# Ledger of designs, part 8: VHH binders against o28486

Target 1, 243 residues: o28486
Amino acid sequence: MIGIIGGTHILEIKVLKDVEETRIETPYGTAEIDVGRVDGIDVAIIQRHGKRKDKPPHRINHAANFYALKSLGVKYVIGMGSVGALREEYSLPSLIIPHDYIDFFSGVTIYNDSLVHVTPGFDEYLREVLVEVARKISSFPVIDKGVYFQTRGPRLETKAEIAMIKSFADCVGMTAGSEATIARELGLSYAIVCTMDNYAHGIKNQSIDYREIVEKAKENARECLKIVEEAVKKVWEEKIQRT
Short names: E, the ipSAE of ESMFold2; O, the ipSAE of OpenDDE; V2, 0.75 times the mean of E and O plus 0.25 times the DockQ between their complexes.

## First folded at step 1 (VHH)

Design M7 (framework vhh_7z1x_3; at its last look DockQ between E and O 0.01; V2 from the best seeds 0.00; counts 0 for: pae O 10.5 > 2, grease 25.1 > 24.2, placed apart)
Fold by ESMFold2, look of step 2:
Structure M7 (fold): chain B 243 residues (1-243), chain A 120 residues (1-120)
Amino acid sequence: as target 1 above (243 residues)
Amino acid sequence: QVQLVETGGGLVQPGGSLRLSCTASGFTFSDYAMNWVRQAPGKGLEWLSGISWSGGSTSYADSVKGRFTISRDNAKNTLYLQMNSLQPDDTAVYFCARPGVVHLSMEDYWGQGTQVTVSS
């Protein structure tokens, strides 16, 4: 079984067959998981902001989500997300597959009552799968590495914050660092493909119509979904069917 | 030994059309998505359009949507860009590009470009 975690646009895109909604109790709380199939392959899906869109970034229970995936036998988790571009020379739309992250402030961990340290990071194998797939099938430009800066949210970043972090990172979001950290603590492999949907605050002073923002976000998410679907097949063949 | 050769540029009047071609060699063209980008004098690179390896999916920058059409012929190892309703702001060197892969150079593989000039 392969895990998929994504944002709100998964609810609006019909990517699965035979979906069964479930709730799983974990030591860290309750997780909402949809189980279904992608091209005959069993997948477990987390809508990170909740089925009812009631979990803003700072209230996502990452520990419960990833523990629940582990309890279902998931070993590999593929994320899809949305980020702001920190470089004005990046075209939009585009995809970025980050290779590393900066997260000073989220503080997420399963080790609240013990002295345990992990070496964090995105999984190299999953990242290479995502890059290979994206470069073959994506019609968007692909940025095949970059540093993801995680802010706590739920507010967007100030212009001053963006001016500071753009020297050290390529994209900004609110979730992937937390997901990578918790996955590593639980012994799960995790990597993410992100759409660059907007420039971050102050990178460019360009406004777009709200209707265009919503429509572009749906279209961009479909491109990520194609990448994830193909990556699920590749991981299944190479790591699960073989074992 | 990847080679990409663009042709079909030239001088056109505003409102005119051009069709660019990019002939690929030194790699399996049908295994890769392809892109068109351009660079106007004194400006950075601007991504224009992309197409999946099979030709099944295409995308366009807002600046060219509705005016430009990307296509490919995998049997001829050739990428195309049909450019309609050209305006002076479209004046640039146009490049075809193949995205790099992680264990090869991160640099996109680029052609030498073809000049497009839109002027009365």
Scores: ipSAE 0.209, ipTM 0.650, lowest interface PAE 5.5, mean pLDDT 85
Fold by OpenDDE, look of step 2:
Structure M7 (fold): chain B 243 residues (1-243), chain A 120 residues (1-120)
Amino acid sequence: as target 1 above (243 residues)
Amino acid sequence: QVQLVETGGGLVQPGGSLRLSCTASGFTFSDYAMNWVRQAPGKGLEWLSGISWSGGSTSYADSVKGRFTISRDNAKNTLYLQMNSLQPDDTAVYFCARPGVVHLSMEDYWGQGTQVTVSS
C-alpha cells in the first residue's frame, strides 16, 4: 500500500476505486483515511485539511496522519500540494519537487516526551520518481530542485515576509515541512510534488480574479494528480510488486 | 460559475427546529466536501459542520454538536442542515460553503445565506 497526502479539491474527487472511508485511532489522534485502489494498486489517501476541509494548516494533525499510514503498512508516502512561487522567473503554472525545506515555525514532532533527534528531509528515491514522471507526462515546466519554505498559516504572508524568505527558498507553503519531519520521525519515505499556482505576495503582480485563480489551481491540481498516480505505479512496480 | 443558494431560514422560537437547504450548481457537487458556516451580528464567521463528498464522514463544532445534523443528496446537488433545539445565540446568517484553495486563501465559496432568527 502506498500513501498519498494531498490538499483541497483534487482529493475530494473520486480518485480511488473501491474506496473505503476509514477512521484510524492513533496515539496522536484520529486520522481519516480513504483506502482504495489506483489502477489496481492499493492506496491510502489522506486529505490533509480534512475530508470536511475543516483543518486549516496549523491544525493539521500530521502525527496522527502519518502514524495511521504507517499502521496500514505504508512505507512510501507521496505528497501533493499547492505552493506560492518565490521566483518571478518561474513560468506558472509549474511543478516543483523540492529537495529540501525550511520550517522554523511548526515545531511538529512525535517526540514530545523523549530526547530523540532526527535529520529530516525528502526521500530522494521518491523525488527522483516524481521528477522522472513529471518530466515524462506533465505539460507544465518541472523544477526538479528547490527549497520549500513553510509558513505556519493559516494567514498568507506579508510582503515583508516574502521579501525575506525569497532569499532562501524557491516556493512557499504551509504543510510539506511538517509532513516531511513527521514522516522521517516515523521512518516513512516521503516526497512531495507541488504545483506553483501563484506568485507569493509581492513577487509578481497578478491581476487575476480570485475565482479564476482558484479554478486554475484546481486544474493544476489535476495535473499534479496525474503525476502522482503515475508515480504510485512506478513505486509500486519498483519497490512493492517485486517483493 | 459556482453558485450556492441557501434556503430554509426564518424565525423560530427557542427550542424550535429548522432545516436549511443549499442547492449547488456550476460544479460537480459530488466531488466536494461541503460545510455550513454562520455569521452572527458583530461576530466573525463560524464553522459549524462539514460533510465529505460521499457523505460518509461528518463533523461538527462543539457549539452545535448533538443539535445540528449535516447531510447531503448528491443526486439533487443539495446540502442540508437539520437544526434542532435552537437557541437565541444561534441567530445568524447561515451559509453553505465550498472551501477554496488553501494556499491561496481559506475563503470559501458561499451563497447569499439564509437568515435564522431564534427569538421568543
Scores: ipSAE 0.006, ipTM 0.271, lowest interface PAE 10.5, mean pLDDT 87
Fold by ESMFold2-Fast, scan of step 1:
Structure M7 (fold): chain B 243 residues (1-243), chain A 120 residues (1-120)
Amino acid sequence: as target 1 above (243 residues)
Amino acid sequence: QVQLVETGGGLVQPGGSLRLSCTASGFTFSDYAMNWVRQAPGKGLEWLSGISWSGGSTSYADSVKGRFTISRDNAKNTLYLQMNSLQPDDTAVYFCARPGVVHLSMEDYWGQGTQVTVSS
């Protein structure tokens, strides 16, 4: 079983068959998971914002979501998300598959009452799978590495915040650092493919409009879905079917 | 040894058309998505269009949508860019490349480029 976690459009996976809704109680709360198949491969899918779209980034229960995936036997989790570009030279739309992250704001952990240190990061095997698949099937430019800066949200960043962040990062979002941290704490492999749907505030001489960002993310989501669908098959062939 | 060779550039008048070709060798062309990018005088790289390994998916920059068409022939290891309604600001060196070539510091497999000049 391979895990998939994405935003609003994750449920539009066209090759997904035999979808069943499941609710799993965890020590951290309830997770809503859809279980189905991609080309006969069992997958567990989470819409990170909730099925009613009622969980903004700062309210996502990352611990419940990833614990529930682990309880179903998931070892590999493929994420998808939407990010703002922090470099003028990036073409939009494009895909970025970050290799590292900065998360000072979320403070997420499953270890509420114990001192446990994990070495954070994205899973390099999954990241390489995503890069290889994207370079083959993506019609968008593919940026094969970068630093993801996580902000808390739900407000967009100010021009001053972006001016500071762009010195240290390549894209900005609100979720992947939390997901990577919790996945690592639970012993799960996690990596993410992101659409760059807008330039962050002040990168270009453009007005920033949340509605425009959402519309572009929707248009571009299909590109990420193709990558996720093919990556599921590749992970199954290389790590699950052969062992 | 990976090679990409662009041909088909030249001098054209505004409103004219050109077809660029990129012939690939030294790698399995059909395993890679491909891009067209350009660099105008005094400017950075601009991504124009991309195509998946099979040709089943294509994308275009807003500056060229409706005017340019990307295509490929995997049997000939060749990538094409059909350029119509050319404008003076389309004057640039055009490169074919594998995905991800939108940064100047990125090392990837690039062609030599072909010059397109749109005479005013």
Scores: ipSAE 0.214, ipTM 0.638, lowest interface PAE 4.3, mean pLDDT 85
ESMFold2 (binder alone), look of step 2: mean pLDDT 83; pTM 0.838

Design M8 (framework vhh_etentamig_d1)
Fold by ESMFold2-Fast, scan of step 1:
Structure M8 (fold): chain B 243 residues (1-243), chain A 121 residues (1-121)
Amino acid sequence: as target 1 above (243 residues)
Amino acid sequence: EVQLLESGGGLVQPGGSLRLSCAASGFTFSSYAMSWVRQAPGKGPEWVSGISGSGGSTYYADSVKGRFTISRDNSKNTLYLQMNSLRAEDTAVYYCAREYHVSFEEPFDYRGQGTLVTVSS
């Protein structure tokens, strides 16, 4: 079983069949998961904002979500998300598959009453799968690495915040660092493919309109869905079908 | 093509009960999570309750938890809201809504015309 976690448009996966909605109780809370198949491959899908869409980025229960995936026997989790571009030279829309992250604000961990240190990062095997698939089938430019800066949200960043962040990162979002940290703590392999849908505040000396950002993210999310669908097949062939 | 039709509203005394129904057509009902949303006079919309496509998971606003029960009959393409121990503050137009799985910012892609519930002595 391969895990998929996304936000906008995750449930529009074209080849998804035999969908069963489940609710899994975990030590960290309840997770809502759709279990189904992509081309006959068992997948577990999480809409990170919840079925009620009542979980803004700062309220997402990352521990419950990833623990639930682990309880279903998931080892590999493919994420998708929307990010702001921090480089004026990046064309939009485009895909970025980050190789590292900066997360100073979330403080997420499953280790609330024990001292455990994990080495953070994205899974390099999954990242390579996403890069290979994206380069082969994407109609958008593919940026095959970058540093993801996580902010808390749900508010957008100020110009001053972006002026600071852009010196150290390539894209900005609100979720992937938390997901990578919790996945690593639970022993899960995780990587993400992101659409760069807008320039972050102040990069292009433009006003930020959240409705325009949401509309572009919806339009561009279908590109990520194609990549995720193909990546699921590749992971199945290379890691699950063989063993 | 998508159609949602609510019924079952009316005038009820405080402490009374009402059962709302929503008849759905034009889509594969069992594939969509459904919600009840209410709007009291002069107030914005308030999400009340939600149910997964299979009916296996239910969710409630704190204001109605323990008093209201959401359910569905996928063989009849019908959503229900059983409302018990009704209070004056439950007075509102109740809307049946289909969850919009593809947009975090737009949680409902279709809602019905609504049914009025008045709780008054």
Scores: ipSAE 0.000, ipTM 0.138, lowest interface PAE 15.6, mean pLDDT 83

Design M9 (framework vhh_7zox_3)
Fold by ESMFold2-Fast, scan of step 1:
Structure M9 (fold): chain B 243 residues (1-243), chain A 121 residues (1-121)
Amino acid sequence: as target 1 above (243 residues)
Amino acid sequence: DVQLVESGGGLVQPGGSLRLSCVASGFTFSDYAMGWVRQAPGKGLEWVSDISSGGSTGYADSVKGRFAISRDNAKNTLYLQMNRLKPEDTAVYYCAKGLTHISLDEPFDSAGQGTQVTVSS
């Protein structure tokens, strides 16, 4: 079973079949998971904001979500998300597959009663799978590495905050650092493919129509979905089918 | 099938007040977080305020203490009470379904047509 975690549009995977909705009780709370098949491959899918989209980034229960995936026998988790670009030289829309992250503010951990040190990071095998698949099938430019800066949200960053973080990072988001940390603590392999849909506050001064942003985000999310669908197949062939 | 219809915008003098409304249809309103975002002339999108299905609220620093978001689930209506308006509040205001802002990680599911707010003498 391969895990998939995304935000808006994750449940629009076109080839998803035999879907069953389930709730899993964990020591950290309840997780909502859909289990099904992509091209005959068993998958477990989480909409990170909840099925009703009522969990903003700062209130996502990352521990419950990833523990539930682990309880279903998941070892590999593929994420997708939307991020703001911190480099004016990036063309939008584009894909970025970060290789590292900065997260000073979330403080997520499954270890409430013990001192356990993990080496944080994204899984390099899954990153390479995502890069290879994206380069093969993406219509967008593919940025094959970068530092993801995680903010807490739900507010957007100020111009001053963006001016500070752009010195140290390539894209900004609110979830992937927390997901990578919890996945590592649970012994799960995790990496993420991100669409860069907009420039972060103050990177460019161009006015954008809000309706156009919403429509472009929907178009761009489909690009990530097709990458995730193909990555699931590649991981299954290389890591699961052979064992 | 999802429809969001904003109203209540207009011309107001600095220091004045306006109340924006957003009537929602085509989904179970009470199940979703709702929010307001705005776009000023020549500027990018700015998140203004949000309210969860459970009633928890958030506000941008630029409007905190001046604006109040609320919802009436019986009427499928979202509100934004705007007090002590400033020229820099001049923008098109959009009602948004789903996540409370167009986030860097997650875009809104749907937005309405918008309502123009102009703060000038």
Scores: ipSAE 0.011, ipTM 0.421, lowest interface PAE 9.1, mean pLDDT 83

Design S1 (framework vhh_etentamig_d1)
Fold by ESMFold2-Fast, scan of step 1:
Structure S1 (fold): chain B 243 residues (1-243), chain A 120 residues (1-120)
Amino acid sequence: as target 1 above (243 residues)
Amino acid sequence: EVQLLESGGGLVQPGGSLRLSCAASGFTFSSYAMSWVRQAPGKGPEWVSGISGSGGSTYYADSVKGRFTISRDNSKNTLYLQMNSLRAEDTAVYYCARGYTVRYTSFDYRGQGTLVTVSS
């Protein structure tokens, strides 16, 4: 079983079949998971913002979500998400597969009453799978590394905040650092493919059109879905089928 | 077919009040959280307020807290935003959206928007 965690459009994977909605009780709360198959491969899917779209980033229960995946026997979790571009030289739309992150705001951990240190990061095997798949099948430019800066949300960043973080990071989002941290604490391999749908506030001297942003994000999310579909097959072939 | 239609915008003087409405159709309204998002001229979008499906929980941006009240009538499939003590900086197109916002991807549907102008 391979885990997939994504936003609003994750269930639009075209080859996803036999979807069953499941609720899993964990020590950290209840997780809602859709179990299905991609090309005969069992997958467990989490919509990170909830089935009713009512979990903003600062209220996502990362511990419950990833614990539930672990309880189903998941070892590899593929994320997808939308990020703001912090570099003027990036062509949009494009994909970025970050190799590192900065997260000073989430404070997430499963270790509420214990002192445990984990080495943070994305899983390099999964990251390489995502890069290789994206380069082969993506119609968008692929940026094969970058630093993801996590903000708390749900408000967007100000121009001043973006001016500060663009010196240290390549894209900005609200979830992947939390997901990587909790995954590592639970012993799960996690990496993410991100669409860069828009420049972050103040990067370009253009007004941000909310109408255009929402429509582009929806269209661009489908590019990530193609990558996730192929990555699932590759991970199964290389790591799960052989077991 | 999911549809969201905003109304109630217009011109109002500073200190005045307006009530925005959003008529929803094509989905089980009471099962979904709803939000109001605004975009002022020359500025990026700003999430304004959110409400849970039952209406039992409400959330506000600091810029509107204490002045705006979000509510819903699930029997009428309608979302409301009561805006009091309006300021010039509240001038924006206001959008009804399904869900809560995270970088424009938590919302799967939005309405066409309604213009609110606060000016003397």
Scores: ipSAE 0.000, ipTM 0.368, lowest interface PAE 11.9, mean pLDDT 84

Design S10 (framework vhh_7pa5_2)
Fold by ESMFold2-Fast, scan of step 1:
Order: structure tokens, then sequence, then C-alpha cells
Structure S10 (fold): chain B 243 residues (1-243), chain A 120 residues (1-120)
């Protein structure tokens, strides 16, 4: 079983067959998971904001989500998400597959009463799978590395915040750093493919409209879904089918 | 009617160079990312390189990075692949391909390809 975790529009695109909706109780809370098949391959899909869209970024239960995936026997988790571009030279829409992240705000951990250190990062095998697949089939330009800056949300960043952040990072989002951290702590392999759907506040001379961002993310989600579908097949063939 | 016509292949010795061309017609060439894909004897297709619609972004397979350069001339509706430091492993039929939205494949192969043989 391969895990897939996505945002608001993941469940609106019908890529999954024989879907069974499940709830898994974990020590950290309840996770809502759809299990099904992509081209005969067992997958578990999480909409990170909840099925009722009632979990804004700062309230996502990352520990429950990833613990539930682990309890289903998932080892490899492929993320997808929408991010703001921090480089004016990036053409939009485009894809970015970050190689590193900055997360000062989430403070997520499953280790609340013990001193355990993990080496943070995205899984390089999964990242390379996503890069290879994206370059091969994407209709969007593919940026094959970058630093993801995580903000807490749910408010959008101010122009001053973006002016500061763009000196250190290539894209901005609210979730992938937390997901990478918790995945690593649970012994899961995680990487993410992101659509850059908008320029972050102040990168271009544009006003920010959240509705426009949501509509662009929905329109562009198909690009990520086709990459995730092919990545699932490749991971299954290379890591799971042979076991 | 979309048409892609590859040319510029041939026989070359290891360490040599070749420049492939692809003449495109039947679509607005400047609006699409373009790729080169190759198929070696007895092997499946291998993606080689992609260039964005405006030419500002390029990507390469690790096996060719630093040796091959993809470029395009939108005024001439032509895609190029400059191949330097050729190796026997580069022997293959080379296709140019147009990217599309597809759940299973992002490429349309319409040409016969152009054969590149690297041997002494």
Amino acid sequence: as target 1 above (243 residues)
Amino acid sequence: QVQLVESGGGMVQPGGSLRLSCAASGFTFSSYAMSWVRRAPGKGPEWVSTISSGGGSTSYADSVKGRFTISRDNAKNTLYLQMNSLKPEDTALYYCAKLRYSWHTGFDYWGQGTQVTVSS
C-alpha cells in the first residue's frame, strides 16, 4: 500500500477506484482515509484538511494522519500541494519538487516526553521518482529542487514577510515541512510534488485573491494527479511488487 | 494534423558530436513544451530532455546531463538536440515529442525518429 496526501482538491478529481472510506483511531486522534486502487495498486489517500474541509493548516493533525498510514502498512507517502512562488523568474503554472525545507512555526513532533533527534529532510528516493516522472510527462515546467518555506497559516503572508522569506527559499506553503518531520519520526518515506499556482504577495504587482488561488489550484491539480498516479506505479514496481 | 519530423541522425565515433532537428507543424509550436525521447535496441523508451514553450527552462536525464543541449527556434517551428561527447550507450532511435495532459502518458510520438549509432 502506497500513501497519498493532498489538499483541498484531491478528492474532487476521480483517480481512485473501488473507494472505501475509513476512519482510524490513533493515539493522536482520528484520521479520515480513503482506501482504494490506482491501476490495481492499493493506495491510501488522505485529504489533509479533512473531508468536511474543517482543518485549516494550523489545525491539521499530522501525527494522526501519518500514524494511520503507518498502521495500514504504508512505507512510502507521496504528497501533493499548492504553493506560492517566491521567484519572479518562475513561469506559472509550474511544478516544484523541493529538496529541503524551513519550518520554524509548526513545532510538530510525536516525541512529547522523550529526547529523540531525527535528521530532517525529504526522502531522496521518492523525490527522484517524482522528478523523473514529472520531467517525463508534465505539461508544466518542472523545477527539480528548491527550499520550501513553511508558514503557519491560515492567513496569507504579508508583503514584508515575503520580502524576508524570498532571500532564503523558493516557494512558500503551510504543510510540507510538518509532513516531512512527522513522516521521518514515524520511519516513513515522504516527498512532495507542488504546483506553483500563484506568486506570493509582492513578487509581482498583483493583488491577492484567495478565491482565485483556490480556482487555479483546482485547475492545476490534474497535473499533480497524473504525476502522482505514475509515481505510484513506479514505486510499486521498484519497492513493493518484488517483496 | 500534427506532424513531427526528426532529422540529423547518423553514424559517429565515440567522443563525436551530432545535432538533431525536429520540424513541427499542425499546432502552435510556441505554446507547447517539447521533449526528446530515445529507444535503444531491445529497450523501452527513455526520456532524454525537455524544453519549456518559451525556451527559458530545460531539463535533462542524468545519463546525458552536461553532454546534450536542447534548444528551440519558435520562429522556425524547430526543436534541436546538440549531442556532444557521444558514447556507445547513446545509440538509439531519437524521437521528438509534444507534451500533453494525460493520465498515462505526457507525450505524442508522431515522427519515424532519427537513428543515432555510436561505434567505431
Scores: ipSAE 0.000, ipTM 0.108, lowest interface PAE 19.5, mean pLDDT 82

Design S11 (framework vhh_7zox_3)
Fold by ESMFold2-Fast, scan of step 1:
Structure S11 (fold): chain B 243 residues (1-243), chain A 119 residues (1-119)
Amino acid sequence: as target 1 above (243 residues)
Amino acid sequence: DVQLVESGGGLVQPGGSLRLSCVASGFTFSSYWMGWVRQAPGKGLEWVSDIYSGGSTGYADSVKGRFAISRDNAKNTLYLQMNRLKPEDTAVYYCARHTYKFSGTLDYAGQGTQVTVSS
C-alpha cells in the first residue's frame, strides 16, 4: 500500500476505486483515511485538512495522519500541495519538487517522552520518481529542486516576512516540513510535488488575496493529481511489486 | 521485566562491515516495532533504522543503502547489517523497543554496543 496525502482536491482523484472510509484512533488523535485502489494498486489517502475541511494548516494532526498510514503498512507516502513562489523569475503556474525544507515553527514530533534524533529531509528515491514523472507528463514547467520554507499559517505572510524568506528559500507553504519530519520519525519515505500557484506577498509588488490563491490552487490541482497517480504506479512497480 | 542485549560491535576499518544483534526478553517480541538508535561521542541520540511488526523498514538518510535492519521473531532477535562503514558511523548503538500500537515512541533501550570505524 502506498500513501497519498494532499489538500482540498486530493479526494477528486478520478481512478480511485473500491473506496472505504476509515477512522483510525491513534495516541495523537483520530485520523480520517480513505483506503482504495488506483489502477489495481492499494492506496491509503489522507485529506490533510480533514474531510470536513475543518483543520487549518496550524491544526493539522501530522502525527495522527502518518501514524495511521504506518499502521496500515504504508512505507512510501506521496504528497501534493500548493505553494507561493519566492522568485520573480519563476513562471506561474509551475511545479516544484523541493529537495529540502526549513521548518522552525511547527515543533512537530512523535517523540514526546524519549530522546530520538532523526536526520530530516525528503526521501531521495520518491523525490526522483516525482521529478521523472513530472518531466514526462506535466504541461507546467517543472522546477526539479528547491528549498521549501514552512510558515505556520493560516494567515498569509507579510511582505517583510517574504523579503526575509526569499533570500534562502524557493517556495513557501504551511505543511510539507511538518509532514517530512513526522514521516522520517516514523520511518516512512515521503516527498511532495507542489504547484506554484501565486507569487508570495511582495514578490511582484501586487496585493495578495486569499480567495485568488484558493481559486488558482483549485484550477491547478489536477496537474498534481496526474503526477501523483503516475508516481503511485511507478513506485509500486519498482519497490512493491518486485519485492 | 524488559531486557534488550546488544552485541556485535567492535573496531573496523572504513569500508568494512559489522552485524549487530539484539536479543530481547521479557515481552512478546513479535508484537513490537523495533529499532536502532546511536550516540556519537559528545552528541545526542540519532535514529538509525526501525522495523515494524509487519516487516516494513525505515532508515535515516545517512545510512540508507548501506545498512539493513531485520528481525527473527522465532529467536527474539533484532539485527543491523552495517556495510561500507564510515568514520562518522562511530557511535554506541542501542537496540530500542517501540510499541506496535504507538508508532515511533521508544519506551525501552538496551545497554548499547560500541562501533568504532577508524584506520
Scores: ipSAE 0.000, ipTM 0.101, lowest interface PAE 19.0, mean pLDDT 83

Design S12 (framework vhh_7pa5_2)
Fold by ESMFold2-Fast, scan of step 1:
Structure S12 (fold): chain B 243 residues (1-243), chain A 120 residues (1-120)
Amino acid sequence: as target 1 above (243 residues)
Amino acid sequence: QVQLVESGGGMVQPGGSLRLSCAASGFTFSSYAMSWVRRAPGKGPEWVSTISSGGGSTSYADSVKGRFTISRDNAKNTLYLQMNSLKPEDTALYYCATSYRFGTKHMDYWGQGTQVTVSS
């Protein structure tokens, strides 16, 4: 079983046949998960914001979500997300598959009462699968690495915040750093493919229109979804079917 | 040792065309995305265009979209930039690079550059 974790627009683009909606109780809370098949391969899908879009970025229960995936026998989790571009040089829309992250704000961990150090990061095997698949089938330009800066949300960043962040990172989002940290603590492999749907506030001399960002993210989610679907098949063939 | 050698620059009138080439050696060219980056005197590097390892995906800076075309020949280990409708603002040293990244801290390898001058 391969895990998929996506944002708000995953609900509007169905990848699954024979979907079963389920709730899994974990030590960290309840996770809502859909189990089904992509091209005959068992997958577990989480909409990170909840099925009713009732969990904004700062209230996502990352520990419950990833523990639930682990409890279903998932080892590999493919993330999807929408990010703001921090480089004027990036053309939009495009895909970015980050190789590292900065997360100073979330403070997520499953180790509340013990001192355990993990080496943080995205899973390099899974990241390479996403890059290879994206380069083969994407209609968008593919940026094959970058530093993801996580903000807390749900508000968009100010121009001053982006002016600071852009010195250290390539794209900005609200979830992937937390997901990578918790995945690593639980022994899960995680990487993410992101659509760059807008320039972050102040990168270009233009107004930030939230409705326009949402519409672009929705349209661009189809591109991201085809990458995820093909990546699921490749991971299954290379790591699950073989072993 | 990685080597990137640019050529094809020169002086042209506004509205003219030039074709730049980059000869690559010392690495498996067909496995790397390639970019063109330019630098005007006294200014920092500006990303111009990128092409995927297989040539199936391309991207361009807004300032050059519709005027420039990036391409590659993996059999010859060569990257190209066809520049049409050149403007005085396109005057710069043009570099071949092995990365999608803009700025020296994000570029894997850079060539020595070829000068493009668009003048009256």
Scores: ipSAE 0.000, ipTM 0.104, lowest interface PAE 21.6, mean pLDDT 82

Design S2 (framework vhh_7zox_3)
Fold by ESMFold2-Fast, scan of step 1:
Structure S2 (fold): chain B 243 residues (1-243), chain A 120 residues (1-120)
Amino acid sequence: as target 1 above (243 residues)
Amino acid sequence: DVQLVESGGGLVQPGGSLRLSCVASGFTFSSYWMGWVRQAPGKGLEWVSDIYSGGSTGYADSVKGRFAISRDNAKNTLYLQMNRLKPEDTAVYYCAKSRTYVTGKYFDYAGQGTQVTVSS
């Protein structure tokens, strides 16, 4: 079983069938998971913002979500998300598959009662699967690495915050660093493919139009859906089918 | 090697009570949802109840208010207290190691079962 975690459009995968809504209790809280099949492959899907879109980034229960995936026997988790571009040189829309992250604000961990240190990062095998698939089928330019800067949200960043962040990161978002951290702590492989839907505040000396950002994210999410679908097949063939 | 051994079934009159037990071995009992599913003669499997190690419980509408699920993590034992039994409760009851909470749908592993017959 392969895990998929994404925003509000994740269930629009065209070949997704036999969807059953489930609820899994964990030591960290309840996770809502849809179990289904992508081209005959068992998948467990999490809508990170909740079924009712009631979980803003700072309230997502990452520990419950990833613990629930692990409890279902998931070892590989493919993420998708929307980010702001920190480089004026980037064309929009485009895809970025980050190779590293900076997360100073979330403080997420499953280790509330013990002293445990993990080496953080995205899973390089899964990241390379996403890069290979994106290069083959994407209609958008593919940026095959970068540093993801996580902010807490849900407010957008100020111009001053972006001026600071852009010196050491390539895109900005609110979730992938937390997901990578918790996945690593639970022994799960995780990587993410992101759409760059807007320039972050002040990059292009443009006014931020929140409605336009939301609409572009919806349109661009379809690009990530086809990448996720093909990545699921590739991971299953290479890591799961053979066992 | 996962093993679930049910006991406590039997013949009881309508309105009566039974307590089922399930002794588990071969896995970390306290880490999993445990539950009960049943199969009436000529019917498919029906989810009855489940319980997480922290005490959260679920019940099928057909048994809610009459059945009580509990667990003893120190003894690796799951229980089902069945009260005000009805003829429609007649079934083989299976202890199940469950990974999801889905009414009537999923369990990871089931034991051998114990027969409950409710008749006058």
Scores: ipSAE 0.000, ipTM 0.139, lowest interface PAE 16.5, mean pLDDT 83

